# VHH binders against Transcription initiation factor IIB (tfb): the designs that were tried, part 1

Scores and structures below are computed, not measured.

Target 1, 335 residues: Transcription initiation factor IIB (tfb), of Methanocaldococcus jannaschii (q58192)
Amino acid sequence: SVDYNEPIIIKENGEIKVVKIGELIDKIIENSENIRREGILEIAKCKGIEVIAFNSNYKFKFMPVSEVSRHPVSEMFEIVVEGNKKVRVTRSHSVFTIRDNEVVPIRVDELKVGDILVLAKELPNIEEDIEIDKKFSKILGYIIAEGYYDDKKIVLSYDYNEKEFINETIDYFKSLNSDITIYSKDLNIQIEVKNKKIINLLKKLRVKNKRIPSIIFKSPYEIKKSFIDGIFNGKDAKVFVSKELAEDVIFLLLQIKENATINKKSINDIEVYEVRRITNIYTNRKLEKLINSDFIFLKIKEINKVEPTSGYAYDLTVPNAENFVAGFGGFVLHN
Unless a header shows other numbers, all headers, positions and changes below count from the first letter of the chain; Kabat numbers aren't used for antibody chains.
F, E and O stand for the ipSAE by ESMFold2-Fast, ESMFold2 and OpenDDE, each averaged over both directions (binder to target, target to binder). V2 = 0.75 x the mean of E and O + 0.25 x the DockQ between their complexes.
Where letters were taken out, [cut] stands.
The coordinates of atoms that the task and the answers printed are left out; those that the model quotes come from them. Centres of patches stay.

## First folded at step 2 (VHH; from h01 with S33K S55R)

Design h01a
Fold by OpenDDE, look of step 5:
Structure h01a (fold): chain B 335 residues (1-335), chain A 121 residues (1-121)
Amino acid sequence: as target 1 above (335 residues)
Amino acid sequence: EVQVVESGGGLVQPGGSLRLSCAASGFTFSDSKYAMGWYRQAPGNQHERVAIITRGGSTNYPDSVKGRFTISRDNAKNTGYLQMNSLKSEDTAVYYCAADEYYWGSEYDYWGQGTQVTVSS
């Protein structure tokens, strides 16, 4: 079972989003009219939700969830692998490792530092025709990463030295005949934009501040790429103050076959997440036969006993796969 | 009109506890746009952040108050709280509630008048 806060990418009603597994499952169970109880385990049937799972060919795809469950728990184990990707799971839960050049499940309580775990190298990329263009996508990335919007305005914040991006933003909104006000605050530049059309578009797209909108996860590669460029401002690394946004970004990167390392840092007593883009993460040479898989193989750096976030552990059933991708960085977990 | 009003301050003995409240009107604390923080200023000192809830809901504390102070929000009441336990004389200050974008470091969108906390035997 998995900790409450572990992120999971789901497809629900055609929408792709990253959610906390605990929130998802609690909602399902609490709204279910038919809860099955097996001891301390609460089980509810689930329809209309898909998660990412690998098949016998070691390829990821969206697969339907049939059941979700939760049970009280008093302890969790945090697994940290290379790149500082992390997941919290129960002692008896299984992750995946490699034995005899095969991907096999292994219980958490059997894990040791230095063991190799299977994580996602890439995730299924869904591309649909959407109404947003490349320029807008990039700006949207800026908005999500360093800005916000409300009913009246869009606000974007830049470092004073980011002149190129500042100009790009200004040019874009000028081209749309927007009302633009630029403020200088300390070493930062703030651009305020009044554009009803764009604001309405953001609303229509259900854009939430500091979250990647679902439409981006379904957008063409070029749109995703532009969005990511906006997020990172053309850099290889970005610091996020929102863990959720960092999670969203990591999953999006995986959709475009990019990987990343994550570093939790404290800047001015503020907890932040630095996501560094990595172009290619290759497997161990001994595992060449698995190079064409959708997996990366990372060593465990740490295993820490931790308290559960909600006092519950969560699980879901993926028929015919019995695995799913979740966690901070794309862990493959046994169901 | 947007305003933030701090309350709950007072005189307390060392080792005592106080709970400060920050009532917001005209805006919503739970808005993803805002981080909510508590700051304090002692006479002759600069403002010090003692607690913050980030826009993502994470909490941060400096070492000086870590383990003693707890920041929280009641979204239904649109009110922020600072639970202060094990108070020390050095905690004596005017405490302010502020809301702003998390990445803004020096100026806040909304700032109250503050509430005096005095820790003295």
Scores: ipSAE 0.021, ipTM 0.277, lowest interface PAE 6.1, mean pLDDT 86
Fold by ESMFold2, look of step 5:
Structure h01a (fold): chain B 335 residues (1-335), chain A 121 residues (1-121)
Amino acid sequence: as target 1 above (335 residues)
Amino acid sequence: EVQVVESGGGLVQPGGSLRLSCAASGFTFSDSKYAMGWYRQAPGNQHERVAIITRGGSTNYPDSVKGRFTISRDNAKNTGYLQMNSLKSEDTAVYYCAADEYYWGSEYDYWGQGTQVTVSS
């Protein structure tokens, strides 16, 4: 079972989003009229939700969830692997390791520092035909990461030396018949854009949540990549104040066959997350039979006993697969 | 005021064909192009997307209907269509047309009230 705050990427009613597993499961249980209890375990049937799980060919797919469950717990274990990817799980929960060149489950209480865990190298890339172009998707990423808007205007701030992106932004909004005002102060250029149609679009996409919109998770590869380039402002690394946005970005990177390392830092007593993009992640621990799998294999750096977030641990059932992807960095968890 | 009205539903035998129409009116967008989609809901289920056509004309279908259903639109008439061929009993549902200036992957602004399609012997 996993902790309340652990991120999972789901498909629900055609929408793709990253949610906290505990928030999802609590909602399903609270809205269910047919709760089954097995000892301390509360179980509800689940319909219309898919999670990412691997199949017998070691490839990740969206697969249906049949049941969700929760139970009280007094302790959790935080597993930290190479790249500082992490997940909080119960002591009896199983994750996956390699034994005799096969992917096998292993209980958390059997793990030690230095052991190898199986994580996601890449995730399914869902692509729907959409009417978002690359220029808007890049600007949208920047707005979500750094921007501001209200009922009247959108405000974007750039370093003066970002001339190409500044010009792209201006040209894009001019093509939409926008009122554009440009201010320069010291090292910064501010672009104010007045366009009620675009502001209504940002509201529809719920941009004020500062989360990756579902339409981006469902977009073509080049749109996803352009959005990510906007988030990172063309850099290899980005510092996030929002853990949730950083988690979204990690899952999106896996969809475009990129990966990242995560570094938790403190800046002026504010906890932040530095995410650094990596196009080709590997360890020298390549296993020949699994070269064509969707897996990477990472060493455990730390195992720490921690307190549960909600007093409950959460799980879900994926029939026939008996696994799902969750956690900060894409852990594969047994169910 | 934008309105979307479906028509063309009815009873058909398995293997048969049916064409649904979606008349849209009251759009004030600067061109005549719209994104349209067809959704269906069988008893006890959530809405299921069965076809979309983007403003630019691209189409998408789930595997359950791919090759059997075709979405199209006539921009001059503000009318969309769903051609449904090789119908099966599992296609029985209320079918809804939805429209918006753009397809954003979810949350169409304008929906019809639905038309019943029943596939049975």
Scores: ipSAE 0.000, ipTM 0.351, lowest interface PAE 11.7, mean pLDDT 84

## First folded at step 4 (VHH)

Design a11 (from h01a with N60Y S106D)
Fold by ESMFold2, look of step 7:
Structure a11 (fold): chain B 335 residues (1-335), chain A 121 residues (1-121)
Amino acid sequence: as target 1 above (335 residues)
Amino acid sequence: EVQVVESGGGLVQPGGSLRLSCAASGFTFSDSKYAMGWYRQAPGNQHERVAIITRGGSTYYPDSVKGRFTISRDNAKNTGYLQMNSLKSEDTAVYYCAADEYYWGDEYDYWGQGTQVTVSS
């Protein structure tokens, strides 16, 4: 079972999004008319939701969820692996390790620092023609990371050193016949863009939520890549104030066959998350099935006892697969 | 102003076929400016996407209907269609046609009133 706040990427009604597993399951249970109880366990049937699970070929797919469950809990364990990826799970829950070149479950209470865990190296990239272009997707990434908009304008702020990116942005909005005003103040440049069509599009995408829109998670690779380039402003690392946005970005990186390390920092008494991209992934495994798998094998750095976020632990049933991907960084969890 | 109206619902036996129509006014499907979608809602359930055709003509279906349902447009009649074959009792629902200038998943600006499809006996 996992903690309330653990991120999970799901497909629901054709939309792909990252949600908190506890919010998802609480809502399903509260709206269900047929809750089954087994002791302290509350169970509800689930339709129309898919999660990511691996198959017998060690490949991740979206797979249907048949049931969801929750139960009261008084303790959780936070497992931190290489790259500072982390997940909070119950003592008796199983994660996956590798033994004799086979991926096998192992209970959390049997884990030790230095043990190898199985995490996602890449995630399924179901691509739809979302009918947005690379240039807009790049600007969208920048707006989500650094910009804002209201009913009248879009505002983008740049360091004066970012001249090529600034010019690219200006050229793009000029091509859309936008009204552009540029302000220079010391070492900062602000670009104000008036374009009602683009502002309405940002509203439809709910950009003020500062989350990756669903259409990006289901877009072609080149669109995802351009969006990421906008988020990172052409750099290898980005500091996020929002943990949820950092989590979204990591799942999106996995869809484009990249990975990341995470560095939690305090800047001016504000907790932030530095995400650093990794584009070349290596494994120490020699067996062809493992080399070609969607898995990365990472060592445990820490195992810490923590308090549950909601007083409940949560779980999913994925028939036949008996696993799912969740957690900050894409952990493979047994169910 | 864009308007869409569904028709063609009714009662059908399991294994049967039905074709739903989505009559448009205020635009033409042939101009490729608008995406169209079909959604359904069964009693006690949330809306489910059953078919999408984008402005560019790409189509998408969930596994629950893939191979059985086909979305299309008829330029001569300014009408979109959902052809439903091999119908099952699980397909019983109110079916809605939706349209928008750009494909957004569930964020369509123009929705019809719905047409009932019942698969029984």
Scores: ipSAE 0.036, ipTM 0.552, lowest interface PAE 7.6, mean pLDDT 85
Fold by OpenDDE, look of step 5:
Structure a11 (fold): chain B 335 residues (1-335), chain A 121 residues (1-121)
Amino acid sequence: as target 1 above (335 residues)
Amino acid sequence: EVQVVESGGGLVQPGGSLRLSCAASGFTFSDSKYAMGWYRQAPGNQHERVAIITRGGSTYYPDSVKGRFTISRDNAKNTGYLQMNSLKSEDTAVYYCAADEYYWGDEYDYWGQGTQVTVSS
């Protein structure tokens, strides 16, 4: 079972989003008319939700969830692998490793530092036609990362040294005949944009601050890439104050076949997450099937006993796969 | 008119607890444009941020208060809270509630008058 806060990418009603597994399952169970109890385990049937799971060919795809479950728990184990990807799971839960040149499940309580775990190298990339262009996508990425919007305005924040990006933003909104005001505060430049059309578009797209909108996850590769460029502002690394946004970004990167390392840092007494885009492939190349798999193979750096976030552990049933991708960085977990 | 009013301060013994409240008017704390934070200033010291809720809803604490202080917000009441447990003499200060669109800086858009917290035996 998995900790409450572990992120999981789901497809619900055609929308792709990253959610906390605990939030998801609690909602399902609490709204269920028929809860099955097996000892301390609460089980509810689930419809309309898909998660990412791998098949016998070691390829990822969206697969339907049939049941969700939760049970009380008093302890969790945090697994940290290379790149500082992390997941919290129960002692008896299984992750995946390599034995005899095959991907096999292994219980958490059997794990040791230095063991190899299987994580996602890439995730399924869904592409649909959307009503946004590359320029907007990039700006949208920046809005999500460093801006906000309300009914009246869009605000974007820049470092005063980011002149190129500032100009790009200004040029974009000017091209749309927007009302633009620039403010300077300390070493920061804020661009305030009043454009009803763009604001309405943001609303239409259900853009939430500090979250990647669902439409981006199903957008064409070029749009996703442009969005990511906006998020990172053309850099290879970006610091996020929102863990959720960092999680969203990591999943999106995986959709475009990019990987990242994560570093938790403190800036001005604020804990932040630095996501660094990497081009290196961390995979065992011994076997062709493994090489051609959707997996990366990372060593465990740490295993820490931790307290559960909600006092519950959560699980999914994915028929025909018996696995799903979740965690901070795309762990493959046994169901 | 924008107003922030802190309350809940007082005299408490070491190891005690206090809950501070911050009532906002003229603006909404839950607005995504605002980070909400608690700051304290002891005599002769600079302002120190002791808790913050970011625009994204994330909470952060410095090591000095981590595990002891909890920031929260009631959106319906447009009120912020700071639960302070296991108080120490070092926690003695005037505590301020602040909202800011730019929470990386040292200047904030909206401040209250503060509430005095004194931890003494």
Scores: ipSAE 0.021, ipTM 0.248, lowest interface PAE 6.3, mean pLDDT 86

Design b02
Fold by ESMFold2, look of step 10:
Structure b02 (fold): chain B 335 residues (1-335), chain A 119 residues (1-119)
Amino acid sequence: as target 1 above (335 residues)
Amino acid sequence: EVQLVESGGGLVKPGGSLRLSCAASGFTFSEYAAAWFRQAPGKEREFVSAITRGGSTTYADSVKGRFTISRDNAKNSLYLQMNSLRAEDTAVYYCAADEYYWGDEYDYWGQGTLVTVSS
């Protein structure tokens, strides 16, 4: 079973989003007409929700969830692997390892530092016909990461040496017949943009929540890539104050076949997350099935006993697959 | 001035068919994406189907293969053909429109039309 705060990417009612597994399951149970109890376990049937799970070809797909469950717990274990990816699970929960060139489940209480775990190398690249172009998606990424807007204007701030990105921003909004005012403030450039139609779009996308909108998770590869370029502003690394935004970014990177390391820091008593993109991914070349898989194999760095976030642990049933992807970094978990 | 008006709701037996219409006025419908939502008694409003300005369609899994969304831009109208109706399809159905397709947030909503599926 999995901790309340663990991120999971879902498809619900045509929307793709990253949610906290505990929040999702608590809502399903609270809205259920028929809750089954087996001892301390609460179980509800689930319709209309898909999660990512691997199939017999070791490829990830969205697959339907048939049931969700929760139960009280007094302890959790945080597993940290290479790249500082992490997940909190119960001691009896199974994750996946490789043994005799096969991907097999292994219980958390049987793990030790140095053991190999199976994580996602890539996730399904869902591509739908959308009404967002590459230029808007890049600006949207920058606004979500760094920007501000109100009813009257959008405000973007750049360092002077970010000339190319400054020019892209100006050219884009000029192409939309926007009123643009540019201020120089020391060696920083501030761009104020007045465009009511774009401000309305930002409100509808809930940009002030600073989360990746569903339309981006459903977009073509080039749109996803442009959005990511906007988030990272042409750099290989980005510091996020929001853990949730960092988690969103990790899942989106996996959709475009990129990966990242995570570095947790404390700056002025604020916990932040540095996400650094990587493209040099080790692949297992022992069996053709594993070499063509969507898996990456990472060593355990730490196993720590921790307190449950909500006092409950959570699980879900994916028929025939018996697994799902969750956690900060894309862990493969047995159900 | 902007208005969406649903019609075509009613009582139908399980396995039957029904066609919903939504008449748009006060705006140029062809410049808008449009959608159907529904709300069953005691439940939250849920997405049913959407159609982009260019005619691309999306369906909730629960209705895929049974429901067909379509539009007639010359008549400023949106349609939902509902086949193989089940008791679980009983709900108030709402028409929605927006310049862009944005999940569950739409600028304009109708007042709804009731569909009852019972034997």
Scores: ipSAE 0.000, ipTM 0.216, lowest interface PAE 18.3, mean pLDDT 85
Fold by OpenDDE, look of step 10:
Structure b02 (fold): chain B 335 residues (1-335), chain A 119 residues (1-119)
Amino acid sequence: as target 1 above (335 residues)
Amino acid sequence: EVQLVESGGGLVKPGGSLRLSCAASGFTFSEYAAAWFRQAPGKEREFVSAITRGGSTTYADSVKGRFTISRDNAKNSLYLQMNSLRAEDTAVYYCAADEYYWGDEYDYWGQGTLVTVSS
């Protein structure tokens, strides 16, 4: 079972989004008319939700969830692997490792520091035709990472040294005949934009709480890439974001065949996560199938006993796969 | 802005009691473990006590049985009840918060409050 706060990418009603597994399952169970109880386990049937799971060829795809469950729990274990990706799971839960050149499940209580775990190298990339161009996508990424908007204006903040990106932003909004005001304070540039059309678009996209809009996850590769560039301020290899946004960014990166390391930091007394784009793929040099898989193979750095977030542990049933991707960085988890 | 503010420090006699408070702001305190550390003059900072998100507590051997850590999430507050105080308990006491209670490096720290135990 998995901790409440573990992120999971889902497809629901054609939308792809990253959610907390606990939030998802609690909602399903609470709204279910037919809850089955097996001891301490609460089980509800689920329809219309897909998660990412790997098949016998070690490829990821969206697969339907048939059931969700939760049970009380008093302890969790946090597994931290190379790149500082981490997941919280119960003692008896299984993750995946490599044995005899095959991907096999292994219980958390059998894990040791230095063991290899299987994580996602690449996630399914769904592409639909959407009404978002590359320029807007990039700006949108930046808005989500460093900006905010309300009913009247969009506000973007830049470092003084980000001249190229500042100009790009200005040019973009000028091209749309926007009302732009630029403020400079303490080596920071603030751009305020009044554009009703763009604001309405942001609303339509449900851009809230510094999360990646669902539409981006199903956008064309070029749009995703442009969006990511926006998130990373153009050419930067790292960005500082909230935990939730970091989760979203990591999953999106995986959709475009990129990876990242994660570091928790405090900047100006604010908790942030550094997401650093990496070009190196961590692989175990063994069998062709593993090399050609959608997996990366990372060593465990730490295993820590922790308290559960909600007092519950959560599970999904994915028929015919018995696995799903979840966790901070794309862990592959057994049912 | 994330802030931890300690209070309750002062001068007490040996054998006396004191209650420290720490007020948290700027973050969701209930999602964090919290701890007390102390630093005596000329000594290194040392762990005193910690409380997990779920309310589990741990104590340094030197304060076991004498100190009690507690929290009130509704008030975003951390407490340290110190009983049977000794001269060696004299130190600046720091409140700290982190997702995890282990280790000496916490994400957030207070400015500290001075506790002096003297006859």
Scores: ipSAE 0.000, ipTM 0.213, lowest interface PAE 13.4, mean pLDDT 87

Design k04
Fold by OpenDDE, look of step 12:
Structure k04 (fold): chain B 335 residues (1-335), chain A 120 residues (1-120)
Amino acid sequence: as target 1 above (335 residues)
Amino acid sequence: QVQLQESGGGLVQPGGSLRLSCAASGFTFSDYAMSWVRQAPGKGLEVVSDITRGGGSTTYADSVKGRFTISRDNAKNTLYLQMNSLKPEDTAVYYCAADEYYWGSEYDYRGPGTQVTVSS
């Protein structure tokens, strides 16, 4: 079973989104009219939700969830692998490792520091035709990373040295006949934009502050890439204050076949997550199938006993796969 | 009407202690994870501590570990933060925040805040 806060990418009613597994399952169970109980385990049937799972060819695809479950738990284990990707799971839960050149499940209580775990190298990239151009996508990425919006305005923050992007942003909004106000304070530039049309567009796209909107996850590759460029402002590393946004970004990167390392840091007494884009592939390639797989193979750095976030552990049933991808960085988990 | 109201803030010397309280009303308190967050002058919002709905689990920022203790009384609809060994760096407005799904970045409800000042 998995901890409440573990992120999972789902497809629901044609929308792709990253959610907390606990939030998802609690909602399903609480709204279910027919809950099956097996001891301490609560089980509900699920329809209309798909998660990412690997098949016998070691390829990821969206697969339907048939059931969800939760049970009380008093302890969790946090597994930290190379690149500082993390997942919290119960003692008896299984993750995946390599034995005899095959991907096999292994229980958490059997794991040791130094063991190899299987994680996602890439995730399914769904592309639909959407009404977003590359320029807007990039600006949207920046809004999500360094800005916010409300019913009245969009606010973007820049370092004084980010002149190129500042100009790009200004030019973009000017081209749309926007009302722009620029503030400068302590080597920081703030751009305030009033544009009802753009604000309405953001609302229509269901853009939330400090989250990647669902529309981006199903956008064409070039739009995703442009969005990422906006998020990172053309750099290889970005610091996020929001853990959730960092998680979203990691999943999106995986959709465009990019990987990243994560570093938790404290900047000015604020906990932040630095995501660094990497081009290096960490693989233990023994067989052609593994080489051509959607997997990366990372060593465990730490295993820590931790308290559960909600007091519950959560599971999904994915028929015919018996696995799903979840966690901070794309862990493959047994169901 | 949903209300969160912080109290217990004030001026204290370094090394001193304060106990913050947050009174909740207008919603089912026990259904929400609770958090203390703070904002220092010129800084962003920082999560200080979290507590689960039933109080079974707590988390702390590294900067306050060993010094602060979060607790709750669901019968009284009250959240607490015991702050010991206070430092000047702890100076901030402290907010009580409620989240139904324990997501630390977005809260369903947040109080107006109470000022904590640590100064010699």
Scores: ipSAE 0.000, ipTM 0.224, lowest interface PAE 16.8, mean pLDDT 87
Fold by ESMFold2, look of step 12:
Structure k04 (fold): chain B 335 residues (1-335), chain A 120 residues (1-120)
Amino acid sequence: as target 1 above (335 residues)
Amino acid sequence: QVQLQESGGGLVQPGGSLRLSCAASGFTFSDYAMSWVRQAPGKGLEVVSDITRGGGSTTYADSVKGRFTISRDNAKNTLYLQMNSLKPEDTAVYYCAADEYYWGSEYDYRGPGTQVTVSS
């Protein structure tokens, strides 16, 4: 079982989003008319929700969840692997490792620092026709990461040396017949844009909550890529104050076959998360099945006892697959 | 500091044998998977053989199966490659490489290489 706050990417009613597994499961259980008990375990049937799981070919797909469960717990274990990807799980929960060139489950209480774990190298890239172009998606990424808007205006701030990006922004909004005002002071450029149609679109996408909208998770590769370029503003690393946004970004990077390292820091007494993109592709050099898999293999750096977030641990059932992807960085968990 | 040092290369006639060694220092050898990789003149790097950290699993390129044997001695921090029935196509610089992962990862360390030349 996993901790309340562990992120999991799901598909629900055509929407793709990253949620906290505990929040999801608590809602399902609390809305269920018939809760089954097996010892301390509360179990509810689940319909209409898919999670990411691997199949017999070691490829990830969205697969239906049949049941969800929770149980009281007094301790959890935080597993940290290379790249500072992490997940909190119970002692008896199984994750996946490599043994004799096969991917096999292993219990958390059998793990040691230095052992190899299986994580997601890439996630399914669902592509639907959407009415958002590359230019808007890039600007949307920037707004979500650092921007500001209200009922009247959108404000975008740039360093003066970002000339091409500034011109791109101005040209885009000019093509939409927008009212644009440019302010400059020292080394900073601020662009204020008045466009009611765009502001209403930002509201519909709930951009103020600073989460990646479902339409981006469902967009074509080139739109996802452009959105990510906007988040990172041409750099290879970005510091996020929101852990939830950093988690969203990691899952989106996996959809476009990129990966990242994560550094948790304290800046001015505020916890922040530095996400640094890894742009190299990884290939397996061993068995053909592993070479063509969606897996990356990472070494355990730390295993720490921690307190559960909610006093409960959570799990879900994916029939036939018996696994799912969750955690900060895309861990493969056995169910 | 990390060091990988290959030895045992040289000139050999076709059908001959060589044994390569790689001495490792500056890191915990038993925590690393080890590989032999080679680069023939004008060609890219080819993975010849891999061995897991404990020696429990080995793999070989199709071009060397049945002729080459990889092994390691974790007590002596040494990796070996026994090369039998050598062919002119085996002529290359052979590198000892280490990585933190069993599979598909970039090599963390690579030695300077040892030349193997198979010629009449």
Scores: ipSAE 0.000, ipTM 0.138, lowest interface PAE 17.7, mean pLDDT 85

